# Designs tried in a protein design chat: VHH binders against UV-B-induced protein At3g17800, chloroplastic. Part 10

Target 1, 346 residues: UV-B-induced protein At3g17800, chloroplastic, of Arabidopsis thaliana (Mouse-ear cress) (q9lvj0)
Amino acid sequence: ASSASNDASSGSSPKPIAPLQLQSPAGQFLSQILVSHPHLVPAAVEQQLEQLQTDRDSQGQNKDSASVPGTDIVLYRRIAELKENERRRTLEEILYALVVQKFMEANVSLVPSVSPSSDPSGRVDTWPTKVEKLERLHSPEMYEMIHNHLALILGSRMGDLNSVAQISKLRVGQVYAASVMYGYFLKRVDQRFQLEKTMKILPGGSDESKTSVEQAEGTATYQAAVSSHPEVGAFAGGVSAKGFGSEIKPSRLRSYVMSFDAETLQRYATIRSREAVGIIEKHTEALFGKPEIVITPEGTVDSSKDEQIKISFGGMKRLVLEAVTFGSFLWDVESHVDARYHFVLN

## First folded at step 1 (VHH)

Design y07 (framework vhh_7yz9_2)
Fold by ESMFold2-Fast, scan of step 1:
Structure y07 (fold): chain B 346 residues (1-346), chain A 122 residues (1-122)
Amino acid sequence: as target 1 above (346 residues)
Amino acid sequence: QWQLVESGGGLVQAGGSLRLSCTASGFTFSHYAMGWYRQTAGNEREWVAFISWGGSTTYADSVKGRFTISRDNAKNTVYLQMNSLKPEDTAVYYCARETYLGDSYYEGMDVWGQGTPVTVSS
């Protein structure tokens, strides 16, 4: 029995299926379906997207035909802005519900919150430590990159996952958010890689790619290849330096990414929709809480109000794997929704 | 089918405060934006305040900084907190549910209450 099952079976206070609570009418409706019939969420989403499209079309028609007497023109503009913001929030919650449904389909429970337990140890990681399911959700090529990402975060601590550290909550939250963005990037790259592999048009071919990856590893570090990109900027700053490149293994997907020109890499590293960015922010805030950041009169960040949390390295590994998987699922569901509703892209 | 019932109006002295309430029945309150309007004798209804289903608010320039609109979805109620009242605020106050129909958003308010009178003495 996992800690999640034990919490559910106790009956005293069942934990939510996800950290972010949905507030929109569509979000509340989808939350009910996630609990009762999660396999129906995709169909329910199709209905909600159709309703949003109808509402948007009605808004456009009303704007074109509206005859505005007197002061009503100001009211019309303000209400139109509010409705547009409401549709954006609704789309965010639709994306979130679809991501949560994918975790349920995979039989993986989302961490409900990162907060000190009532346990005398004061540890935050009361969730299950088993990560095998999360590790198997990705292509072999994608997982090679995920393993290297974990090695950069945990370093030698990969060998002592039961050890507990006291770490900045803000820093852990930044690592989580950066890992979500990294998973989104990796999934996008992996989809292109798998397509080109199937079509037999990969640069250098499959057998030669493995040799090239091993040779490239000797001339450039994994740190330089990925940590310098905007999508993982918070990652490098979120943990103290533990060594550079000694833990890093050859990766087929890394070799493929290194073949990209700067423009292609920048495009793939960018989160496409504002709604997806919004969900990454809201999910992270719901999981870790609102960060208390104070800017000193000298323009520096005062982190003295930052909470220190006690967490095992196994708990850290679980959070990072969940974050990468969340980003991976977010790419999938964003693409699905965009085909139906057409997001405003970044 | 759908009903809105206003309460909390009355006679108050200039500089005083009143809190208006509007309780909804017959529809899923949390799914709709709500507005407050007022009407003085011989004039058409004017918009006062608006609140979205998500809690975002906007106000008429004449009441900004003095009035606050809020909602309690658990009680199916929208409120208008009226502070620093002026004689010019004397009117019958109506709450309304938003709609997607009509040629303007004023005309698009589909469900109206019966109104609650507010009289501000000098």
Scores: ipSAE 0.000, ipTM 0.359, lowest interface PAE 13.1, mean pLDDT 76

Design y08 (framework vhh_7yz9_2)
Fold by ESMFold2-Fast, scan of step 1:
Formats: C-alpha cells, sequence, structure tokens
Structure y08 (fold): chain B 346 residues (1-346), chain A 119 residues (1-119)
C-alpha cells in the first residue's frame, strides 16, 4: 500500500524503484538489497534458490513418510499445497528482483505507476520519456521488430510524440502486457538468431538480405504473432500490419521467424513458466491497477466505462519500449533461474 | 499450448436437462476467467454464462435461473448445467478463455458441442 506513515516527519517513504512491492520473506530481503547494494542481488538470488531447493528436497523426503501409521495425510497435503504456493510466489519475486536489477544495470528507471498526476495537466506521464537507452539495449535485428511494433501501435503519431491523447487506462494496460509478452518472444527468437548468425548457419546466408518477398512474409509473421495478442490490434483500431506498409520496415528477424513451423512459432510465443506469467500480470496490475472487465455479448471486453488517462504519444512510446525490454529481461532471468531451480513449464 | 474440449451435448426433449463440460489443458486453469457461448446457424455467437477466477458468476437474461456455470479447478474443467431446456436453446455451445488476465477478448475457443432441444 502507498500511504503516508505516522512518522512522516522522520520517515518519508522513499520513491519505489519498481511498481510491484515484494511481499515474501525472500522478496523483502531482495528489495532491501536492490535499494542498498544492487550489485549483490545475483549472489543473494543464488542463496535464495539454494534455500528453495533444500526446502523442496526436504519436503519430497517427508512426503514418503506420509504413508507411515499415525501420519495425517490430509494435513500433509494441505501443508504441501501451501508450501508450493509459497515457493511459486518466492520464485515470482526472485524473477522480478532480477528484472529490476537488469533495469538498474542499464541505468533505466521503471515507471512507478500509471495514475493521474496532481499537476494542472492531469497527465499520467510525469516519468522521464528518454528512450535512447531502452532502444540501445537490443540487437539491431531485434530493434527492427520493436520499431515495427511501435509503428503498429502509434502509426503516423511516431512523428508527433508531444501530442497528448485521452485513452482508456485498461487498453493501455493491455497493450503494455502484450508488449511484455512480445518482448519475451522477440528476445527468445533473437537469442537463437544471434547464435546461428555467429556460427554462420542462418537460413539464406549470414548477410542481411531484405527483399519485398521477405518483407511481405515478415509482415505476415508479425501479424500472426500479434494475433496471439489481440490487445495490440484492438488498441491500434483493428488495423493490420499490412495497413502500415510505409511504416513497417524490412526485418531480418521477421524473415528468420518465417522459417519456423507453426508448432515452433507457437512454442516461442508462449511464456514458459507459470511464475513468469504471474509476474507479468502482477507487474502490469501494480502499474495500471486491477483490470475491471465487463464482457460484451460478443465476448469482448467493454472499455466504454474504463478510466481515461491523459498521456503523450512519447509517454506511450516509453511505456511500450519499457514493456518490451521487461519481457526481454524476463526471458534472460527465467532461463538463468531455470538452470539452477527447475520450473514447472507450461 | 491451450486446448479447450467441450463435451456433453446431444438431443434432449423440451423440459429436459444436459450438463456440458469443457476441459482445458496447457494452462493454470484456476487463474483464468471462463465463459460459455452459443451459436445458431446464420446468427452471431451469443454469450450464455461467465465464471471469474474468483468464483463470481454472471448469466445472460435468456438463461438466468435455468443454467448454472461452475468450475472444478482440480480437473481443469468448467461446467454448464442446463435445466428446463427450451427449443430456442438449440445451438452449438462453445467454451472460451482469455490467453491471460489482460486479454482484450476471448482468445481461445473450443470446437463446440451441439445441443438440440426437440419440442
Amino acid sequence: as target 1 above (346 residues)
Amino acid sequence: QWQLVESGGGLVQAGGSLRLSCTASGITFSSYDMGWYRQTAGNEREWVAFIYSGGTTTYADSVKGRFTISRDNAKNTVYLQMNSLKPEDTAVYYCAAPRYKWSSGLDYWGQGTPVTVSS
């Protein structure tokens, strides 16, 4: 909760470094280290993962004793369920702390909340809108797809970043969440692309090759990937990627993705762990508030009564770039954690 | 990774009952909102019932008091108990789920299960 303390004169609350407050014992410990000694977070995470593995191994051994006469199997199973939920929450918060630490290493401040400011403008985008660092964190190939993603969201407004619009807060949150998932997908694809490029085994050669055919196929692939996240299409007014032909630039990574079969594309577009899905949802909710969903007879979300927010297109660009970067960092940290403490995968 | 499989449809006499099931795979079922929809030939799909992850339910006026939506999170299944069926309830019934909490709509749909109510 972000409320004034009883000791405000001597204990002013520091500005949050991230929108989601960590609640677990491990999360609280990692939050303290993020503030005081962020360079020690990886070591602290190793310690926490070792503790989780030890607790899991101990619980596995105790499960075998549940059949012993006098053991309350029902009680044991309830305790096991609670401990599993605690481990999931702890893993979520470990992933979150590692993502936040990556933003700190990149010298990029996370947006703390999307809420109306108290200033006369009423704008939500009082955060810094500097995007240079966010843009430079990605490979050139990955950024080509990020640029096209921005073009689909903003359209011609990419040239008018100072203009302010009044937009559904729910819709902006949906675009943010979809952009996190897209960044996760892009980083996963880019990591494989960079490996194959370095080994000189890329389909179609090692040099960049951009043709009208490859561009058309890349546009179709992007549209197929975006179909997994209709929030992006809904925010853009239902416009297709092909409708932005002049804004959509050729992309090597898109042509690479077109070499994937449907199964591989679906697998890459899917968030692997339940914990990663959990932090995407919790992070977005911390940023935008709880989504108030009203279902229409058509099975879509009714945004007609949603809170409207006043935001510049530069602010929107900043949110989308942050979201994509959050997703890319999430893939990295999830892979790191999975190597040390195996997740239950989707 | 998501798959929704409906079952339980069939032919039933007016005034009868049917229980439809929809089993989800590849997801953390308990975290997701789920809905039932129906479609008659030549008409748009219409909403029937919705169950939120928290257990709250809502119903279309045409079925309220006759249909009950429920879920069994341990079985990854959502149910639609249909009582006092009328010929106008004849339709193909679909279950649907969003891909994630912030979805702008229902991303995953089953293949449908037909229900025919004879007069």
Scores: ipSAE 0.014, ipTM 0.452, lowest interface PAE 7.1, mean pLDDT 77

Design y09 (framework vhh_7yz9_2)
Fold by ESMFold2-Fast, scan of step 1:
Structure y09 (fold): chain B 346 residues (1-346), chain A 121 residues (1-121)
Amino acid sequence: as target 1 above (346 residues)
Amino acid sequence: QWQLVESGGGLVQAGGSLRLSCTASGFTVSEYAMGWYRQTAGNEREWVAFITLGGSTTYADSVKGRFTISRDNAKNTVYLQMNSLKPEDTAVYYCAKEGYYFDSRGHFDYWGQGTPVTVSS
């Protein structure tokens, strides 16, 4: 890292490497290794995955014994449920530790929290706002889509990054979570695109106007697919309200995505594991805090307690780029772990 | 420096067998996940087999049931036993120490020089 990455921080204070604190035994162990010996994290993860597989295999054997007459099936099912929840939590924290290590490898510091500063300005974006490293982590084709995503979120303010807005904290958190899911989708698509490009088997070319129409349709379809996940919450309005302008550019990867049938597009847009979904939720909650939701006497949700935060559009760009990169890394580490432990169900 | 040296390649007839070896220098194979990749002329490297630190193995669908990856910690060597070879298996085979994540295009820290395998019809 450079001195410029410390512009918004005190020079000597120890800083958390990530907003989510890992609490499982494996997570705590990996957190120690991330700080002291980060080069050993891959080996430590491998060992933890072997332990999980041994435990899962043992649980499968015990499940068979529960079929024997006289076994307390109710008690066995409760124990099995608790062990499965423990394995899920351990997997989530293994995925998280691997994502954090990828950020460390890239020399990019994760934002530790989104909270008001002690300054009279009250701004939340006191973290370093340099984005060049985040921008360079992606293929050129993938970054074309990321640029369009930023343009949809920020609109004309792409040219006004120093301006400060007062915006719903809940909405910023929803945009962050949606951007993580978008990064996961984009990395999956980009991997396939790069492979087919290298093999010279990309779908036939399309004309310019057809490509533009398909890009608009693809964006709408993707938004619908992503917004269908209830755990992430609603981000309708936040993205769609920005509309399309001259800031939206033709993209090779978008043309490729529009060649997909509806089933393929939905499959690629879906987060494959429940563990990955859980990490997106937990990471976002650790970063932004849990939403304050108050139910009125009439049974409606009282959103008047939604916190407003002061953030620059440069700070927003930094958060969105981090989120997309987090999702990209999440796809990579999920694939890596699944190749070794086989936990993805679809 | 760290090195991986592949050996055991050669010319073999369809239906035959070969055992490839990969010997490490400068690091211990038992402390890392290890894999085999192959590359044909004009194509990118494709993943073939993988062995984890704990000894669990995974194979590409095209070789599953025919190839077996193993590790000998005492010899600091990784093997690929190749049975029922087909002309389609003709490639240069590479041994790699896996780094942080796995991808068929490779995100391995260290690659060997490769060992050529030719399977005649």
Scores: ipSAE 0.000, ipTM 0.110, lowest interface PAE 20.5, mean pLDDT 74

Design y10 (framework vhh_7yz9_2)
Fold by ESMFold2-Fast, scan of step 1:
Structure y10 (fold): chain B 346 residues (1-346), chain A 120 residues (1-120)
Amino acid sequence: as target 1 above (346 residues)
Amino acid sequence: QWQLVESGGGLVQAGGSLRLSCTASGYIFSDYAMGWYRQTAGNEREWVAFISSGGKTTYADSVKGRFTISRDNAKNTVYLQMNSLKPEDTAVYYCAAYIPSEYLTDYDYWGQGTPVTVSS
């Protein structure tokens, strides 16, 4: 039935290529191109950005004329506010279309929704469990950090990917969103690392210097980064600090991050644009559905509406790798769009 | 997304004072409620103090009159001033953010915790 289909694929198209359905005129246009000719999306985006620039410049010129009696000034300001909101929504959907296009170019299918299957198992992970393509999309240095991130989330369960667990859908969604943000952070760091590596100006020169002190410092910072995303720690079921030591692999990118001062590290750990934040939230909601959870004044969560899902650890690994990759692509496309449209304000 | 970093814990004698700090990064700090919790070995976390975005405060009965929660929005930091400390206050203290979200589920974000030991 159509209602059952809509419940299983809330917000999806008949042939879903991504969980979020784009609603703006530009978004709808780009969605058509993603289905028919995904390789043309970057060119179509260039045209849409030029249109947004023209609209923004036209509004700037009209602003200088808003020195008339009160009621007309109020109306002008309201129209300007609505136009700014329209441009923000359009930018969000341009970013999303570019991220989806990068997945298609990589020949990786996005999970369209996380919902119970119609078979007797009730499992949500009906997608392919092979993650090789997702793993090879990243630099070797970046993937060392991604592997450590996976080890933190899954722990010893990395060794039993076929086992099925019943997990809070809310927690899985939070881990997904946190992993998107982590991928964004890692890609930002990795781009700087690759540039300095190519220029032969990495901290410590050309000396490899594999030391226990370097490893200890890197482990402490990774632990701090994970602690800054409490949902990841909660999902991992209280993975101990001792567990990190045995599962954490040496990481060149982590050593590089340790060379950052506190100000630089804090800046890199922050999502730069409201549009990127908006896309992370909308994508996660489209994938997992809108939760119906209320926080009491005492700070407790009303979990009576929280759905439990059945998923394999292989399915969890697939979701986390997709999320990290989504974040890495989001950094790339945000930087690409900002270079052309200049919309990042912080 | 929230990142919470706690500091200020340590060893102190009964009757002494400590000030804990928790610095948040991510969304607009001033728009969200913040709290402190503590956990003793073998027990579940218990909440200690709560401060709303508007500056209203609430305290657990065990700490009323001794602890004061405050915030500095310019520094994105919440503080817990602990006075007249007792051995029973010995615990690991956690900072938490209460985040309503239209797109993500409302929940408590936690910091990594900072240990406080009160000797008698």
Scores: ipSAE 0.000, ipTM 0.098, lowest interface PAE 21.1, mean pLDDT 75

## First folded at step 4 (VHH)

Design a01 (from k01 with S31D; framework vhh_3k1k_2)
Fold by ESMFold2-Fast, scan of step 4:
Structure a01 (fold): chain B 346 residues (1-346), chain A 120 residues (1-120)
Amino acid sequence: as target 1 above (346 residues)
Amino acid sequence: QVQLVESGGALVQPGGSLRLSCAASGFTFSDYAMRWYRQAPGKEREWVAGISSSGGSTSYEDSVKGRFTISRDDARNTVYLQMNSLKPEDTAVYYCAAYKLGYWSRYDYWGQGTQVTVSS
């Protein structure tokens, strides 16, 4: 049973398989199947997508017939908008259920929540911290990039995973969300790389001799996250240039990414669907809670009340690897669903 | 579609009162901190008042403290600015703004403003 890691916690109460609770009729149905018969989730999803397609086709026919003078066009548009929002929520939950099912197939339990434990340590990382399964899910080329991402976040603490720190909960959540985006980007690039490697058409005629030579250049997704949220960069410990530089290793996939033109890089660094973006935010909010924005006595309204959490660096590594894997699975799932329902806008 | 619509702006005499309203739609209002800004002719936009997402914390620019009160009604998706003891210096276009810091995204939405004129 994929619940084995949850059983390791003495006195554990029944917990959900994933932090986000699904609320749509399709989502609730898929949640029940995830608990009872997870291997049937793909088949159930095919059924739900067929129903969504039937609804969409029916709405198209009704729109074309609403041409009679005296029909309330405003009411028709309002109903169409509500149905579109309902379909978006249903798609989000279908994507989520498929991602959760992929974790179950990999025999990896998702962290249910990041909250202070009832144990004497007060630590949040009471969930299993075994990372070997998560590390083996990726291609060697993709894992080179993941290792460098971990080195940027943890610095010298890659060598001391038992050390515990008090860290901003908001910043940990931002690193988690950024790592999901990064995993999505990496999987997209890696799929292209693996295809070209198999066909022996990689740029430069060699797939193993390429060496990254860009000490100052980060990945587009990671750089975008740092520029959008300075807190992500501030989260990393041991930020001295000498301290973590020795832990950054040459990467074949990074060299491949550097061969992209600006337009290709921007396209690959972008989450393609609104539904995927919605799931990343909803999943992260379910895991970490909603941040509170507080007004300062000085009149600054953009400050947030920042909860500190106690977490080991091993717990941080576990969260980052899960996040990257979540993004990787989200790319696969989004592509799979889009092939059947056609909702991605690029 | 995200929208913030301000209302309640009017011409009032010095010492008078006005209540501004800002109706929000297209987002989960209770997740956002709400703010009021103003801009007088030929001047930069100035922050006036703010209220936290929970409603438990409020803050004001020094020149309006004790005269203005910000409040919110999450059931109606509306933020209010009660303005008392109005002065000619309070003449400006008043803007409503909604702010949320998410884990991946920042959301900063603005209304189009409502004109307040304080004149005899």
Scores: ipSAE 0.423, ipTM 0.660, lowest interface PAE 1.4, mean pLDDT 80

Design a02 (from k01 with S30D S31D; framework vhh_3k1k_2)
Fold by ESMFold2-Fast, scan of step 4:
Structure a02 (fold): chain B 346 residues (1-346), chain A 120 residues (1-120)
Amino acid sequence: as target 1 above (346 residues)
Amino acid sequence: QVQLVESGGALVQPGGSLRLSCAASGFTFDDYAMRWYRQAPGKEREWVAGISSSGGSTSYEDSVKGRFTISRDDARNTVYLQMNSLKPEDTAVYYCAAYKLGYWSRYDYWGQGTQVTVSS
């Protein structure tokens, strides 16, 4: 349920439907349709995708016909790069609008921003912490993995959701982004699992799962993130499945993923398109603000200007569930758009 | 395909000036902090200068402060290093590097380098 729309109430300002404001002509158009006529969003998206394809085809013809002397080639190359960047940004915003529309269909309001409230508490979690709708959106097999993911993040604090902590804003944002990535991974795996289950071709033993001292299926996504991002590793790597004991439950998807070879697991753990990667970053940056980067006298880069935020563990659970759902929707909309428009490779 | 291509390296006399350019392609240039590094024969690679993604903040290694100036032209996807009052000690291969820190993504791209020689 959209609890805030483009409606002003007396002295109150309209609240945004989503954290990221769309800037391209297509994005602005789709933003208006999301507010005024949400039922027309699928048709509007099809129109925008057709326009994007037509523009790509026209660009291809112009490039093929152009015979440019060497003195002008740099200018034409720069113009082509600018147009490709514009098309990439347009496609990102189309994907974003489709994700927002899926949240609207699910009757779930996106958190508009993570910033200190104006009230004396200074807490960031002024949004409702009710999560039942978010919990119902996933298959039972996928939810088993989501539960284990929450247990890894919150630990014993899952029993104490009203407690408030001061936590690094950067770390919370990193957990949110990692959870989006995890949701994308889980939806991709679950979709394959459900298809093989329906076709009765699941590998032997995949209907039974066991918890072991080995990694949970969700931990594989953390491992991939840790390998490429030491800052995420510092946050997530300090948490172990063994540390939670009874909170980590057996999962059917865990057994299924553990049957994957290393190459298959790597492919599934990777976001398919540059546009989807761009959305994850832009959405998270819109929600949390851009990380501050300091260049030291030694030429190293760090984030020493980290802000602390006050948030309840219920607020954290709400953010993580939203992030996982965002990732799952991103997989769905990426697949829909990819059928009609060729993405640039990652 | 991500590319950083340095140019402008040359042989110059002590006290001379030189401007290095680094042309970037394959990523959103204005989201990245840009840096220059150098490596002389038999020495470790050292940082020279850096500029923030907005261009509003610059920093320099102590030995080049007041002599070198880093700047960027986001419309042209190019970062520059203006080198004045060059010394024999400035002789090195100069490398351009691009860095972006996000909540999930982290990118650290390097060019192949351009040779600067300051003769005796």
Scores: ipSAE 0.377, ipTM 0.600, lowest interface PAE 1.4, mean pLDDT 79

Design a03 (from k01 with F27R S31D; framework vhh_3k1k_2)
Fold by ESMFold2-Fast, scan of step 4:
Structure a03 (fold): chain B 346 residues (1-346), chain A 120 residues (1-120)
Amino acid sequence: as target 1 above (346 residues)
Amino acid sequence: QVQLVESGGALVQPGGSLRLSCAASGRTFSDYAMRWYRQAPGKEREWVAGISSSGGSTSYEDSVKGRFTISRDDARNTVYLQMNSLKPEDTAVYYCAAYKLGYWSRYDYWGQGTQVTVSS
C-alpha cells in the first residue's frame, strides 16, 4: 500500500519528512533528531562518524590478530565483509539525514511519494508546485544551467505548467535520478566557478556572452560528458542540443564548463563515493517505488511499461527542481562527511 | 552483489517430477526478477521461465507452459522451478539468473547450473 492509502485510513498521522525510511541504528537515531531537533543533526552526525571511524580502526586491529596461527582467516574475511556492508549502509543513511536536514533548513518539504492520490483523478502531484524557494537556493550561474535543463525536459510545456500528462512512472523516476546526478555535477562545477570568480582567475569569459553556435558547441561537449555515464547518458542522449537551441539560453557556467578538458569533465560528472550512488538509488526507489520487472513470453526483460501516472507539467518541474537540489546538497554533505570519515572513492 | 547457487538436478524417468532450487546470497534478493534458462548439448541456451521481483507475474516458454511452475520464497532468498510431466527433451543444464533494474543501474547475475537428465 502507498502512504496516501495509509493516511486515508488513519487521517491524523503525520506525513513523513522524506521518502526513504532509515533502518540502521544510526539512521533511526538521526531520524528521531530530524523530527524533534533538526538543527542538531550535524552535531549528531559528527558523533556517529567518530563512532564509525573508531569501529573501522578496531576492525584493523582485529584483522592483525586474525593472522596468528590457528585463526580462521576465512571466517574473519566474511565478518569483515559484513561489517563493511553495515558501515556502507550507515554512511548512506548519514548522507541522507544530512541532505534531509539541508532541505529543512531551506524550508522546502521533500515529496514523500509519487503515487496515485485518493482523488478521483488519481493524480500523483498532490504536493505544492509553486516552489520559488527551490529556485532561489542556487547561485545565479547555476540556476541558468538548471533553467536550460528544465527547458530540455519540458520543452514548450514550460509555458503550460497546468496541463496534465499521463506518463510512465519508470520514465519519470529515471528523469528524477538523472536530475539528481546533474545537480551533483552542477554544484561541483559551480563551487569551482565561484572560487575562481572570487579570486579573479576565471578564464576570460565570466561576463562574456557566447554566440548561439558557440553555445550549441558547449552544450554538445557537456552532453558528451554526461553521455559517458550510462544512466545519465541514456536520458541526455534522447535530447539534442540543436533540437532545443531556441529554448537554451546563454549561461556563464556553460561557458566555464566548455573550458574544461574531457578528463576534467568526466571526473566532475562522476559521483565520488559508492555511498552517494547508493543513496541516489535508494531515495529514488523510495519516492517512486521499486521498478516492476516482468519477463516477456520471448524471455526478454520488460521494464518500460510499468505504471502510468497522471502528473501536471508543474508537478514535473517541481520534481526536477527537487532532484537537482538533492544532488547539489548531496555534493555538499558528501564533502562534509569525507573530511571526517574518508570514503572509499570511485 | 548476488551469488546464485542452483540445486536439485537429478536423473528422472519420463513423466516424473523434479523441483530445482536457486539460493541467493545477500539481503536484496526481493529486488530481483528471477529467471530460469536451460542448455542441452549441441543447442543454444534457451529461456524457460521468469518471475517478477514482486512475484505478481510469471512467464513461461511455450514448450514448458502448464508443466513447469516458477515461484519464489523471499524469506529464504530462494527461487524454485517445479517441473512436472518431464520429457526427454527437457534434458539440459538449468541456469538461474537474477535481474535488477534500478533508476540509475542494472544488474544481471547468473548461477553455474544444475544438470537435469530425463531418461528411461
Scores: ipSAE 0.405, ipTM 0.630, lowest interface PAE 1.4, mean pLDDT 79

Design a04 (from k01 with T28D S31N; framework vhh_3k1k_2)
Fold by ESMFold2-Fast, scan of step 4:
Structure a04 (fold): chain B 346 residues (1-346), chain A 120 residues (1-120)
Amino acid sequence: as target 1 above (346 residues)
Amino acid sequence: QVQLVESGGALVQPGGSLRLSCAASGFDFSNYAMRWYRQAPGKEREWVAGISSSGGSTSYEDSVKGRFTISRDDARNTVYLQMNSLKPEDTAVYYCAAYKLGYWSRYDYWGQGTQVTVSS
């Protein structure tokens, strides 16, 4: 629905609710429901997943029954590939619609695009930079890790959110995508942590006084260890906070993650479905635009056509928090869909 | 399945012309930069030509400038290499490659190659 805050009087179309526009029949249907009756999206998704399961079962039977008369083997194979691609696209758009619906439930507007404004400064961050709602969506333990992630990206700029910088648009988009992946990882870990906390089976106990003692005793050593950790640096998309200027805080969830063996940690850090992977890329491309790649006379890839954007550090914080939240929601909706459709690869 | 299939390789006489085609399937072709590489016997693989994803820019190795032209037909998911004024030194297996740099991923797909022989 159009709100009183929408600029309808300017003769503009209503602002998009999300950067990526859905193109499949199911996606277009879900987009209509997102605008008119967003609370009905989960029920509509269950209906669409039932149809996909029926179609998948039907296709499986056709595969087993051999080709239809009048269809050669090459044409049959091409039709099967097209149907598989259409099903994958439909799943991607179902995941996206569910993520968008979760943002709507949280009363958080997704940034519709990162593009230069028409004002003389060319700033991209003309959208609201208030983050209180995004900060309250996560468990306290998860938010401790999110705060440390922000400190790694912004460094000393955590104290100067109103200052503006010119930054590579490609690099900002890469930080956004990496932050989506990090949010997915954090939510997966946090879900396990909260379950074990509730059942009082956490490694080292669920005693809050123990956490407080750990925070008091080893703050400086802990900060150095956390900022040096490869996993944090890998998903943060940068290591600029090393040396000094980083204000990394102790985290209960960090201590919990350190109890994992290498195999468990690697498994938890992996995006499980190809569809979720596809949505991260498509969403980020819709938000930042498609990078144009030029091949140099030396045969190397040239990103020198990469656009510089003017953005405040408050705008950067808003994008990173949105990205982490998007990844968090993606884990939730992927698990929800997989329980009903069983599409996650072994 | 992702596939790049080169065709058009042949034996041609010096000064002749040849057009190579590369048909792409299984990916969003219009979003990829396309390139041609070649490898002659006993030499390293070298880059020949490239075209941006938009088709708005092309680039060429110095030894082929003015003789070779790269183009793309996104409606047919095909990239072409028009080779004119062929020399014996152009004899090589020619490879088609597709490249995309995404925000979280990169893709680099290669064909199996097509043999071009320039000999009298």
Scores: ipSAE 0.423, ipTM 0.656, lowest interface PAE 1.4, mean pLDDT 80

